VH-VL binders against q9hk44. Designs and how they scored, part 5

Target 1, 202 residues: q9hk44
Amino acid sequence: MNSRIMFIGGVPGVGKTSISGYIARNTDIDIVLSSDYLREFLRPFAPQESHLETSVYDAWKFYGDMSDDNIIRGYLDQARPIMGGINRVIARALANGEDLIIESLYFVPDMMDEMVLKNAFLAYVYIDDPDLHRSRLEDRINYTHRNSPGSRLAAHLKEYRTIMDYSMDMARGRGIGLYSTDDYALARQRLLDDFRKFVDRR

## First folded at step 20 (VH-VL)

Design s1
Fold by ESMFold2, fold request of step 23:
Structure s1 (fold): chain C 202 residues (1-202), chain A 122 residues (1-122), chain B 108 residues (1-108)
Amino acid sequence: as target 1 above (202 residues)
Amino acid sequence: EVQLVQSGAEVKKPGESLRISCKGSGYSFTSYWISWVRQMPGKGLEWMGKIDPSDSYTKYSPSFQGQVTISADKSISTAYLQWSSLKASDTAMYYCARHESPSYSFEDFDYWGQGTLVTVSS
Amino acid sequence: SYELTQPPSVSVSPGQTASITCSGDKLGDKYAHWYQQKPGQSPVLVIYQDSERPSGIPERFSGSNSGNTATLTISGTQAMDEADYYCQAWDRRESHVVFGGGTKLTVL
């Protein structure tokens, strides 16, 4: 009857993958989905205007000079097909009474179906301190071979923080919780506690 | 015991300023949002706006934007509703009410203050 | 902006079932909450999240919500249930709280 669904948003380096694993272990939720893999699965079928063939930190280039507006526009173009897929995955989990954790770079409240807004625990994870964020990107073993990923991603800190700030503002305005991972252990416990409260209220 | 205790009734003239208060006790004040709700004589409930006391983030109903100011002082577990210039049409009962964080809840008001009657007349 | 509509009044005899409706565009896609207000008193939450009863609310109070309509149902209605009843929803997209106009329940 009551699917336990958690949908965690955040840019690279904020710890959403590690937090998703922590939540899964502490709730016995077996299915954890990363939008990084959804992106790769969707890429050969995605519409050209989504620009999923490029990294999110380069997507502003389709619109002209680097600006916050063009960074966000490129992000939203990529988000549309991914969010469409996420809506469908959540709908299936709800229909089957199945539990699910999704962690995603692509987290756009206005692209969430009403059933997602009503039935999923929504959270956005971020880092306050830009220097800490850079450090965590540099220490990262996440998307590519271990020897290179952190320094390549850290070169794009500005783009990621632009997306993060936009996402936090949109989330805040729609009552979606913001969770700072500057203290990672505190953040993961807050998320677990709030998720349990969400589940217990149903 | 959870309580929301509001300041006492007010009798005012048009053009005067006013601030009324809502003090929370028996719970973690910064864990809950506070809304203000107007009820004009013989009428229904009207949501005016809300505040997250933890960081003072506010949202107003479009009908009340620019007409009132909602604030909080978390150090004394108190929320406020204030007018810079009262009108006769501000005559009403004003309630404060709390809800859990919208990060895991859906803005149901589990506790209400006793109400503050504001009368504005010539 | 988002609006909720309730009938102004509902009358029932003691022991009968009272139904109070709340209508809004796609209200079933939101959670509906219900409040009881007796004369001279503050509102009291009687149903939250469509159908959940807070501790201390009698089992004769129940709720449902689908399509455009939420319904508060009071079975075995008692004289003490005579009150005004308000539905409420949250429009998450604007983060606005919305109340219905209220329904006076009379128990004759």
Scores: ipSAE 0.841, ipTM 0.919, lowest interface PAE 0.6, mean pLDDT 92
Fold by OpenDDE, last read:
Order: structure tokens, then C-alpha cells, then sequence
Structure s1 (fold): chain C 202 residues (1-202), chain A 122 residues (1-122), chain B 108 residues (1-108)
């Protein structure tokens, strides 16, 4: 049987972690990987130029003043080693016939092999309302990150939304589904339905 | 049953504008993408572009970018292909075809319209 | 731009197996779809995602895809199978649909 692989992208606060868990529970997929943990795992070995020891929202500082361009440059620097790892992880799962969900801040399909892209369901989740986005970042201490104040991330909403916009454009241009989590329940259901359609076609 | 019904044959002169249509029925129109495909006389199939009727997102082939406009009116389940100024070289059969979302498919065309013959001559 | 190449023509005797190839760079890492077009008719999907048959398509139609080549196979070819056949793929990088040049299958 073919592996059921889902690769979900989204910046912090959009609800990708919760959605991934929801899908996992509704599809009986046991393994859900988070790029937060993958990032932490990779940090000791990452290339210096990736600047992976720096938070993604500060990565622009390596290029000078804050700008959309520098924010994206910093984001891509960190994304390169992580996407390389994610690509290999998915390839392994496919080779072994394992089901897998990966949720990731770093979502750069162009850094993935065509074979992986052929055999994995890709999706990008986002949030339209910046105020709602801020609120969800602030409140994440009550949900997925119980020991991490959300105020820290909320202070960098601009950087995250810049990354989100970039990622959405890339995703859209490559036929990858975009799912607004402004209506969270609707988004997760749509994502689940599309994933099932993907699986059913294989 | 699923059907794509295209508008009738057109006979035009160079420089004239034209819009042809493709109406979907028997399915949820906004749940599928529509592509336009050109076939010149005695030649092969050429993909022109596609549209997501749900939000009117369009993507064109480089060869047809700026040469035609693809649009849709989801209220009447209809997609359109239009020219602002026809050329003799636009003489061809034009097909519309549907495919599922590229988010979970790889854009196989499961249903096709009957085709619209467009003849452009002075 | 991504390109697909097909032989212009293939001939087969009734009852024999016809094989039509479609070549593209790393096409095996993509999905290939196949369409049948008879004179004066619209194309009909006969194989999708390399080897899947739509409902209503005879079992004698099959497909494969590996390396740089996808293949449409028609076993026990019949006179009614005489038609033009087109391969098609979707290039995700640019989100472009690409057709092969088409192959005319003649049943002798």
C-alpha cells in the first residue's frame, strides 16, 4: 500500500499543530512531526550560514535593516537545512510504506525532490485577520505551548506575516492548497477532506 | 451526468473580438478547475490556461499569456475564453476540460467539452 | 519549459499489443495521463496517474511510468482503438499542463 504522507506549512499562530493532530486522530496516523523539534534536533549540526541558532524572526538581522526582502532571506537560510531534512524524512517514510504528518513553519516545496512532491499531500494553512493572528499567538500558552508566553511571538507578528505572504504566493503558484484558519473548524475539515481525496486517488 | 457544453462555432475576421463559453452541469462547478485547450487543424493538443472558478484564479501557458483571457461566472457555472483581437492564426478547435483541484490531484482531465470551432479569415 | 515527446505514429495488427511511449525529463517523478481522440471527437481520458483506468475504459488499456518514459499499452488491440493518443503531465514548478505531440495509432 502507498504511504499516506501530509506536509503542512504555516507560521506560528495559524493552528497548524492543532490541525495536524486533528487529522492524525481522524486518519489513524500515529506519527506527527513538528519542525520545531526538527529544528532543535538539527541546530547542533546545521551550517553556520543557516543561522539556525537565531529565531526566524531575527534572521533578517544578518542582512542589515529590517525589510521584507531581508526577512525572507533570513527565513530561507534557515529553511534550507530543515527542508533538506524534511525531504529525506518523507522519502524514508515513502520507501518504508509509513504514514506520516509533518507540520512546519518552513515550507519551501522548491527545495523538495519531485518524487517526494509526487507522493505527498502538501498544504499551507494561513490566517487572514492580523488581529486574530496576534490573539492566537498570545493565547497559545493555553493550548500547545503551556510554558511559553505567547507575547514574545506576538511581538514579531510582522515578520511572521511577511513569511506567510511569501509562502502563500509560492504555494498558490504551485497548485498547493491554501486553507484559511480564520474559521478554524472549516479549515481543518476542508484539509481533512482534501487529504482523503488525495489518498483515495492512490 | 457531468457535462461540459461549449458555445457554437464562430466565423470571424482578423481584428475582431470574441468570447466563447463552456458551461458545466451535473456537478459542483466551483469544486473543479477548467482548462482551455487549443487544437489547430490537423495538429495536437495545446494547453492554453486554467481557472479556479471558486475564486477566479488563473494560470496561463507562456505561449498564451497576454494573448487570451480566461474567466468564469460561477453563478451560471460557465467558463470563458476570449480574444480582444483575433488573428488568422487563431483558427482552431478549442476545448474546455475539467480537472480536480491540483491540491490533491495532478490535473487529469476527466471530462471535455464538445469543442468550439473558431475560424478567422479575411 | 517542460516538454513531452511521442512517436508520430504506431501501427499494430488486430489482436496484438500496441505500445505508445511518452518521454520527458524525469517523467517517472511525475504523473502521466493519456487521452484518446478519434476523428471529429473530443479527447477521452483513458489512463490517469500513470496506470489508473477511469470507469468505462476497457481493461485492455494499461499504463506505466518510470525513468523518463511513460507507456500506454493496449492489449488485444481492436479496430475501434484506432485513434490519436496524447500523453499529458502537470509541471508543478510552474503549474503548467503539458501535452505530448500525439501518436496516431493505426490498426492494420
Amino acid sequence: as target 1 above (202 residues)
Amino acid sequence: EVQLVQSGAEVKKPGESLRISCKGSGYSFTSYWISWVRQMPGKGLEWMGKIDPSDSYTKYSPSFQGQVTISADKSISTAYLQWSSLKASDTAMYYCARHESPSYSFEDFDYWGQGTLVTVSS
Amino acid sequence: SYELTQPPSVSVSPGQTASITCSGDKLGDKYAHWYQQKPGQSPVLVIYQDSERPSGIPERFSGSNSGNTATLTISGTQAMDEADYYCQAWDRRESHVVFGGGTKLTVL
Scores: ipSAE 0.903, ipTM 0.945, lowest interface PAE 0.5, mean pLDDT 96
Fold by OpenDDE, look of step 21:
Structure s1 (fold): chain C 202 residues (1-202), chain A 122 residues (1-122), chain B 108 residues (1-108)
Amino acid sequence: as target 1 above (202 residues)
Amino acid sequence: EVQLVQSGAEVKKPGESLRISCKGSGYSFTSYWISWVRQMPGKGLEWMGKIDPSDSYTKYSPSFQGQVTISADKSISTAYLQWSSLKASDTAMYYCARHESPSYSFEDFDYWGQGTLVTVSS
Amino acid sequence: SYELTQPPSVSVSPGQTASITCSGDKLGDKYAHWYQQKPGQSPVLVIYQDSERPSGIPERFSGSNSGNTATLTISGTQAMDEADYYCQAWDRRESHVVFGGGTKLTVL
């Protein structure tokens, strides 16, 4: 029996956590993993060069001045160990026929095995409107992150949107679906529908 | 009934421009991708590129990148393949083919056009 | 670039089983699709996602894919099955579609 695996990417504030929960509830998938927790899990063991002790929005500092290139370099450094872990987790789920949803800031399909890519539904969620994105970051305290001030993350909107744009380009170039959450209800429905189509074809 | 209907055979000279068409019907045109496939006389199938008609995103084979242009007009459910300057080596049968979104499928072509024969000779 | 390799020709007697192979690096970790093309006609999808049959395709057509090789199998081959067969895969990393070189199946 084939497992149902969804790997969903998106920067903070886009609604990937909420959407993942929505999908899980509507597909009876019990296990939803977050890269935030995976990050914490890996921090003590990750290579020094991954800089997982540093927030992703500060990771560019290891390369010098702030730039899109340095932002992405820092992002990718952190992504390497996390994506390695995610890949292994998905592989394990597939081997055991387990259903799983993973939502992650780090979304680098090129760091995944072919077999995983063959058997997992990949999706990337984003926000077009930067003002809406900012407001959603600020409002996180009211929803999924009740003890974390959103203002801190909102201050780093530039870095997140840089990562988002990079990720969207990569995703699009690899045939991965992009889902704008500007219309959140529409996005989650489309994502659910596409996931079901993916599953039904197997 | 799903159909892909391509434009008629073309006879052209080297250096001429050409645009051939593929019109989809019987389905939501923007919900599927269109690929173009070349088949030279007596040869195999060659994928040229594809387009998402919903936003006209295109992806080309490295062999055809810069050699042709793929476009679409979703208002009339039509995809296009065009050359700015034809060569004799462009003589071939050209097929358009439909596949579901790569977001949830693996780009199997379930419907094909009837093909457009392009002959380029001086 | 990703490449798929097929034998140029395969011959089979009526009623026998024909096997057409398609080889690619870790092709088993991808999905392979198969198309039948008869002279003067457009290709027709006969197998998708390694082993799935579209509606209208006879049950004698089957497919498998493992390791580096996908195989199209035609059991009880009939004269009408004489055609060119192409395997196809999608390289996600580049989002490129790749066809094999094609195999001419002759029914003796």
Scores: ipSAE 0.885, ipTM 0.936, lowest interface PAE 0.6, mean pLDDT 95
Fold by ESMFold2, look of step 21:
Structure s1 (fold): chain C 202 residues (1-202), chain A 122 residues (1-122), chain B 108 residues (1-108)
Amino acid sequence: as target 1 above (202 residues)
Amino acid sequence: EVQLVQSGAEVKKPGESLRISCKGSGYSFTSYWISWVRQMPGKGLEWMGKIDPSDSYTKYSPSFQGQVTISADKSISTAYLQWSSLKASDTAMYYCARHESPSYSFEDFDYWGQGTLVTVSS
Amino acid sequence: SYELTQPPSVSVSPGQTASITCSGDKLGDKYAHWYQQKPGQSPVLVIYQDSERPSGIPERFSGSNSGNTATLTISGTQAMDEADYYCQAWDRRESHVVFGGGTKLTVL
């Protein structure tokens, strides 16, 4: 197989969309997919138990009190149909020898097919400093979501960081690289360099 | 040239402590993980555990968890394997070996140290 | 835990093709790597990622991996190929390295 496949995970505010664009420009990969749009496409068809109609930061409410466990359970419910779709998209790209970048909030290693684990470059991006993460979420609202009452996404920092910490632990334990975007320019260069190394080993 | 140079042979008694070392040179030390591999006399290769020297993240084989400590000092490009109390059954050759970051590789060992023979007898 | 099984020994005559197998549950879903170890020496990587040959390894070394079995193939076997050969994989779920038990190749 000669496909160049990159699958980047991360919660809102960590810069995964900007990084995926940077990688695309520097590798001439034509197709970049965002799970934000895949999520919107799937919402009218998704199984009710996925709770995909609610925001990820509210999904814990289906299980009771706001706890780390319930936040993660809600996240995993939503991830299941999205990850199923991502597996199929990557499988198609691999079968056709096509290049692909996917960036996704939903990044669950245990839901990745074996062909994804063997053949795709996997990366998880994060922000170490919670105050920086809050400010990055506030900046996203200022440029992408207007009329936000009291920094809407930043108000859910706890939920996002719970998902991020869980995802980082799962990724680390499975040899998936973690890339801090506290220094964005360094992070994107590290990602580009590692992706090129992955490709060059083929 | 890439080199992994291990500390010299050791002759010890049961109950004694020991730390052996593996010094990397000719490459970016924190860009590669280090594994320790045991080979008992006349036997095969046994993976003991590994460390990412950049942040000291470790993984151990279940057979060796709690039996040894793996550590690294990135400031001097050195990884360590340590016993707090040696047993006669620890008599073996011990290799260090490197692999590229699993971020973009699949844990093939491209360079190995020369080995450190540890003999434990009373 | 994930295990890899190899035959204990394989014998060939000079010039013949040697095949050394490595078996594991769904091993084809992982990458297999191969090492040569001559007496008194450290192991040397001879095949990585199923079938890739590192620089400096003779072209007579090749590899394959599908289903439950990876195979190291040495064509035109020479006396210098006499060694122990180990397969190795990575169990990503636990992030554990796993070696096969080794195969002694004898060239007579």
Scores: ipSAE 0.814, ipTM 0.907, lowest interface PAE 0.7, mean pLDDT 92

Design s1
Fold by OpenDDE, look of step 20:
Structure s1 (fold): chain C 202 residues (1-202), chain A 122 residues (1-122), chain B 108 residues (1-108)
Amino acid sequence: as target 1 above (202 residues)
Amino acid sequence: EVQLVQSGAEVKKPGESLRISCKGSGYSFTSYWISWVRQMPGKGLEWMGKIDPSDSYTKYSPSFQGQVTISADKSISTAYLQWSSLKASDTAMYYCARHESPSYSFEDFDYWGQGTLVTVSS
Amino acid sequence: SYELTQPPSVSVSPGQTASITCSGDKLGDKYAHWYQQKPGQSPVLVIYQDSERPSGIPERFSGSNSGNTATLTISGTQAMDEADYYCQAWDRRESHVVFGGGTKLTVL
């Protein structure tokens, strides 16, 4: 019962969806889940006081003026139910010996069970160059997200990068690997290699 | 063959500064982390901190935070442990040990240095 | 901070099975590693990832980990196995490495 589980985090525009697909194809993992769809799945069941109907880049508004702190607070509020779901999904996969890749904007390992963390490969992908990040957001319509105008997302680059910085600090502090996608080809190969190494040692 | 070779024994006085070294060979130095472990005379192993030689990122045990400095020079595959001002209580054997990146969740020490004995006395 | 607890000492007769325990909160949800240290020598990894043996380690060494307790088992204990044994784990939340207090194994 050796499940191959990868949980990959990253803000929009960093390329985590594409990387996840790449890894899935190269490891014969059939199931790839996105937190975007998980979030949609949860929305009908969310209490009125929850903020799952609000985009993550607007979540800070529930706390007042735009600030890094309020951006993070909003992010974490949305992350809690989603991370709870992700944790259960991974736990199920592990229990059943199933392989799984989950890519998620919401990446808060502290909200996961220790057993899950023990048996899953965690990674966080990011992008250093803010201009490149902006351009990738703008170009999303031409790639994986045809119905999500890139211009709209690019307008919230500041919020995404705030979340990215926060997430990177947390990931680094907890020993989770960081992967810059400024060189996308290098990043996805490194991630694949590291994932294989993780799996092979188990 | 993978080896970690540490600098020789040190005899110091309180208040003196000291830096001891750990040189790795037989492997890619930047592909593994180095931890420092203290063992006081007749006592157990104490993790002090670790460093990623690739970017010199460090993490310290709370007990050793601010008490020592861990560094590395990847150009010569060497990690360092240093004190700005030694105390008698710093008398101990100090080991460096290699482990893989924490990203794999396997922080087992597969190779150890031979140890550096540090004696601090008036 | 996360802590690991070991018995200070364990005694066994030659040929008998020695068991050394390591206790920690939800230790079974972490990987436990074991090290052997003989007088005047550096520690040597004898078990990693709960139950895996490095090359060169005799098959009489085995490990398990569940609940709050990891166990190092030495079957057919020999005189040469007399040493101090340390368990070790990693606390992910703080990324801290933690050692147990060590167990002195005496072969009578």
Scores: ipSAE 0.852, ipTM 0.925, lowest interface PAE 0.6, mean pLDDT 94
Fold by OpenDDE, fold request of step 23:
Structure s1 (fold): chain C 202 residues (1-202), chain A 122 residues (1-122), chain B 108 residues (1-108)
Amino acid sequence: as target 1 above (202 residues)
Amino acid sequence: EVQLVQSGAEVKKPGESLRISCKGSGYSFTSYWISWVRQMPGKGLEWMGKIDPSDSYTKYSPSFQGQVTISADKSISTAYLQWSSLKASDTAMYYCARHESPSYSFEDFDYWGQGTLVTVSS
Amino acid sequence: SYELTQPPSVSVSPGQTASITCSGDKLGDKYAHWYQQKPGQSPVLVIYQDSERPSGIPERFSGSNSGNTATLTISGTQAMDEADYYCQAWDRRESHVVFGGGTKLTVL
């Protein structure tokens, strides 16, 4: 039997963590990884003044003034080592025939091997409504991040949405499914259905 | 039964506009993508572009980008291929073909239209 | 742009095994699909995702894909198998569909 692997991308507040958990429970996939933890895992090994020590919403500062381009540059800099790791993790899972879900802020399929892309279901979740996005960031303390105030992240909504837009364009251009979580229940069901379709084709 | 039925053969002159159609039936039209494929006389298959009928997202081959327009009317389960100004070199058979979403598939064309022959000559 | 290369023609006698190749850079890291086209007819999917057969396709049709080459194999070739065969792949990076140049299979 082939491994069932899902790689889901999305910026904070879109609900990718919750959706990943939902899918895991409904598909009996036991291993769910998060790029947040992967990033944390890499930090002790990172050189001093590494991009990994900076929040993604501040990464643009390495390039000067805040701009969409600099936001994306900073994002991509952080994404490179993490995506490299994710690529290896998925490759390992494939080699071993293991099921795996990875949810990640860093979603750059171009940094992945073709074989990995061939054998993993990729999805990107997003929010259309900026106000809803803001509110979900503020309220995440009540859900997935019980000890982390959401107000801090909500203050950087612009940066996140810039990254989201970039990621959505990349995803769409590469045939990766986009799932709006404005209707969360609909999104998670659609994602689950598409994942099952992906698995059934193997 | 799944079917893709294309519009009839066309005989046109250079400079004329043309829109040909591909109507899907027997399935949920918005659940599948439609591609257009050109086959010049005695030649091979050439992918032109594709459309997601659900939101009318389109992707074109570089060779056909700006040369044709692909569209769809999901209310009548129909996809279109159109030229604003035909050239003699546009003479070919044109096929529409269905494939599942690239989000979970690899764009194999499981059903094809019967083809529309377009002849462009002075 | 991604390209697929096929031999222009392959000939076999009835009952023999026909092999049609499709070459592309790291094609084995992609999925190859195969289509049969008879004169005056639309293409028909005969193999998808390297080795899967659609419903209604005879078992004598099989496929493989490794390295840079995908292969369509027709065992016990019959006269009715005479046709043009096209390989096809999807390039994710550009989300482009790519066809091979086609192979004319002649059954002698």
Scores: ipSAE 0.904, ipTM 0.946, lowest interface PAE 0.5, mean pLDDT 95
Fold by ESMFold2, last read:
Structure s1 (fold): chain C 202 residues (1-202), chain A 122 residues (1-122), chain B 108 residues (1-108)
Amino acid sequence: as target 1 above (202 residues)
Amino acid sequence: EVQLVQSGAEVKKPGESLRISCKGSGYSFTSYWISWVRQMPGKGLEWMGKIDPSDSYTKYSPSFQGQVTISADKSISTAYLQWSSLKASDTAMYYCARHESPSYSFEDFDYWGQGTLVTVSS
Amino acid sequence: SYELTQPPSVSVSPGQTASITCSGDKLGDKYAHWYQQKPGQSPVLVIYQDSERPSGIPERFSGSNSGNTATLTISGTQAMDEADYYCQAWDRRESHVVFGGGTKLTVL
């Protein structure tokens, strides 16, 4: 297969959207998909047990007290239909010889089909510094009321970092590259270089 | 010129400790993982485990977990395989081999050391 | 755990085509790599990622992988090709490297 497929995971605020745009521009890949929009498309059709009607940072509430385990359980419930769709999108791109970049909050290696694991470049982006992560979330949050302090996404930093730490552990154990975006320009160049190596090895 | 140069042959007794080495040269040592592979006399290749020298992350084969320790000193471009207490059944040839980062590769071993023969007998 | 099986031996005459198989459950969903080991020597990578040939490996070496079986093919086999051949895969889910048991190729 000659398809150039990149699947980038990461929680909000780590720069996965900007990086996917950078890669697209530097590889001439025309199709970039965001799970933010895939999530909205799937919400009216998703099984009730996925809880896609709620934000990922609230999904632990279906299981009881706020804990790392319940945060991850809620995340995985939501991931199941999204990852199922992503597997099918990648399979189509591979079958047609089409290039594709996907960036997604939902990045669960155990839910990836074998053909994805064999044929897609997989990467997980993260931020080491929690204060930097909070700052990047604050820069990207839309306020609903101008006189309200704080930001909607930054208030949920704990939930996002729990998901991030879990995803990094799972990715590391399966040989999926981890890319710190604390130095954003270095990270995107390292991603581009590794993607080119992946493509060139075929 | 990529090379993996292993330490010399060893003759040991059961119960003794041993550390053998694999020194990489001609490439960026921290850009490649190192695996250790056992070959008992007249037998096939058996993967023992691997290390990412950049951060010392290790993974062991279930057959060798708890039996050996894999480590690296990136300041001298060297990986190690060590036993705290050798057994006669540890008699074998031991190879180190490198592979590119699994971030973009699939763990093919492009360069191998010359092997270190370890003989354990009383 | 994931296992790879190879025939213990294959014999061919010089100039003929040798085929060495490697069997594993759904092996086609993984990449297969192949190594040549001559007596007293370290293994040498001859095929990686199913069908790619490293620089310096003769064109008579080729590989394929589908279903449960990967195959190393040597066309125009020469006496110097006499060696042990090992297939290898990476089980990404467990992050384990797995070798086949090896095949002795004899060129008569």
Scores: ipSAE 0.841, ipTM 0.915, lowest interface PAE 0.7, mean pLDDT 92
Fold by ESMFold2, look of step 20:
Structure s1 (fold): chain C 202 residues (1-202), chain A 122 residues (1-122), chain B 108 residues (1-108)
Amino acid sequence: as target 1 above (202 residues)
Amino acid sequence: EVQLVQSGAEVKKPGESLRISCKGSGYSFTSYWISWVRQMPGKGLEWMGKIDPSDSYTKYSPSFQGQVTISADKSISTAYLQWSSLKASDTAMYYCARHESPSYSFEDFDYWGQGTLVTVSS
Amino acid sequence: SYELTQPPSVSVSPGQTASITCSGDKLGDKYAHWYQQKPGQSPVLVIYQDSERPSGIPERFSGSNSGNTATLTISGTQAMDEADYYCQAWDRRESHVVFGGGTKLTVL
C-alpha cells in the first residue's frame, strides 16, 4: 500500500492548520481535512450525549464543576463520533490508494482503529510556553472572525491546555511523536522530515 | 559505520551492584531509541525496556519494572543497564539494540550490540 | 499481555523451502519483524514490517503477515541458514516489544 496518510492532532492555537498546509504544499498531497469542518457537518446528526452543539471548552459543564477530569470527560464525549468518522475516512483513503492529511482537535489514540495505527503517520503538535499559547490564540481570534458573537478562544486557555496535556501523555505512551511549535519553522521542518521517513519505509 | 559497542563480560556474586554500557557511534545517538534484551543460557530473547536518549523517557517490560534501571548519557552517546542487587537468576547475555523513532517506525531493531555476558554465582 | 507463539523447531533439506510461523491474536493488525541468530552471535534483522528485506539480506528470505499469523519463508534453503529465528512485534497500546519464543531451523 502506497497511501501517504498524515493524522495530526493539537488544540487550537498550536499551528496545526498552518503546518498541514505547509506539508501539503511540500508533498503535493491534494486532500487536507480539518475535523473542525467534520464537526460542523456532523452536528445536526450527532447523538445528544456527544454534546457537539457546544464548544469543547464548555463540555465539562455537563459533569459539574470545572476540573481536569470533567474537561477531559467532555472532550472524550465529543471525540467519540468524530474519531469514528476519521477512522472511516482514513480507511477509505487506504482502500483507494489515496493520499490524505487530517488535522484535528480530536486526537484520541484509544479510539483509533488498528489500520490507522498501522498505516497512518501520527503526530501531536503542542506549545510548551503557556504565554506563547495565549498569544497564538489571541492572534487566531483576530483572523478567525472579526465580529463573531462572544467567542474568545484565549479565555479558555485552561481548558485547552488540560486537553493538550492529557493528549500528550496518551500519545507519548503509545509512541506517537510530540512536536513543539514554540519554534514554528523548526517544528514544521522536523514534522516534514519525519513524515518523509515514514513514507520512505514503505 | 553504525556500531553499538557494549562493555565486557562480568562475573559477580549475588547482592553486588552492576552497571553495563552500550556506546553508539557512526550515527546521531539521540535520533534512535535503545532497548535492552535479555537472553538466558539456551533460551530466547526477552525485551527488558527502552529509552529515548534525547529526553531519557523510559518504558519497561512489566517483568523487569523495578528490577533494573535503564538510563542514558547523551553527551557520550552511551546507554546503561543497572542492577542495585544482582541475583543468580540474572545470569544471561544482555544485548542493546536500536530502533528509529516510533513516531515514524514500528520498533524493528536494525543494529545490535555484541552482547555482555553477566554471570552471577557464589 | 500480548504473546507470540512459534514452533520450537523446523527441519528442511538443502534446496527446499522453509516456513516458520509466528502466531498472535490479530497479528496482521501489527507489523511483524524477523531476526536470525546464529550460535555465539547477535541477532540480525532479516525481515521488517511484515515483508521488507534490509539491504544485504538475500532475496530467498521473504515474509508475510495476515490474520493471526506471520510467516518467514526461506526458499532454496542453504546450510548457512541454519539458525534460531525470532519474530517480534510492537504492542503499541502498551508500547511493549514482544518476541516469539524462537524456532530452531535445522538444514539436513
Scores: ipSAE 0.826, ipTM 0.913, lowest interface PAE 0.8, mean pLDDT 92

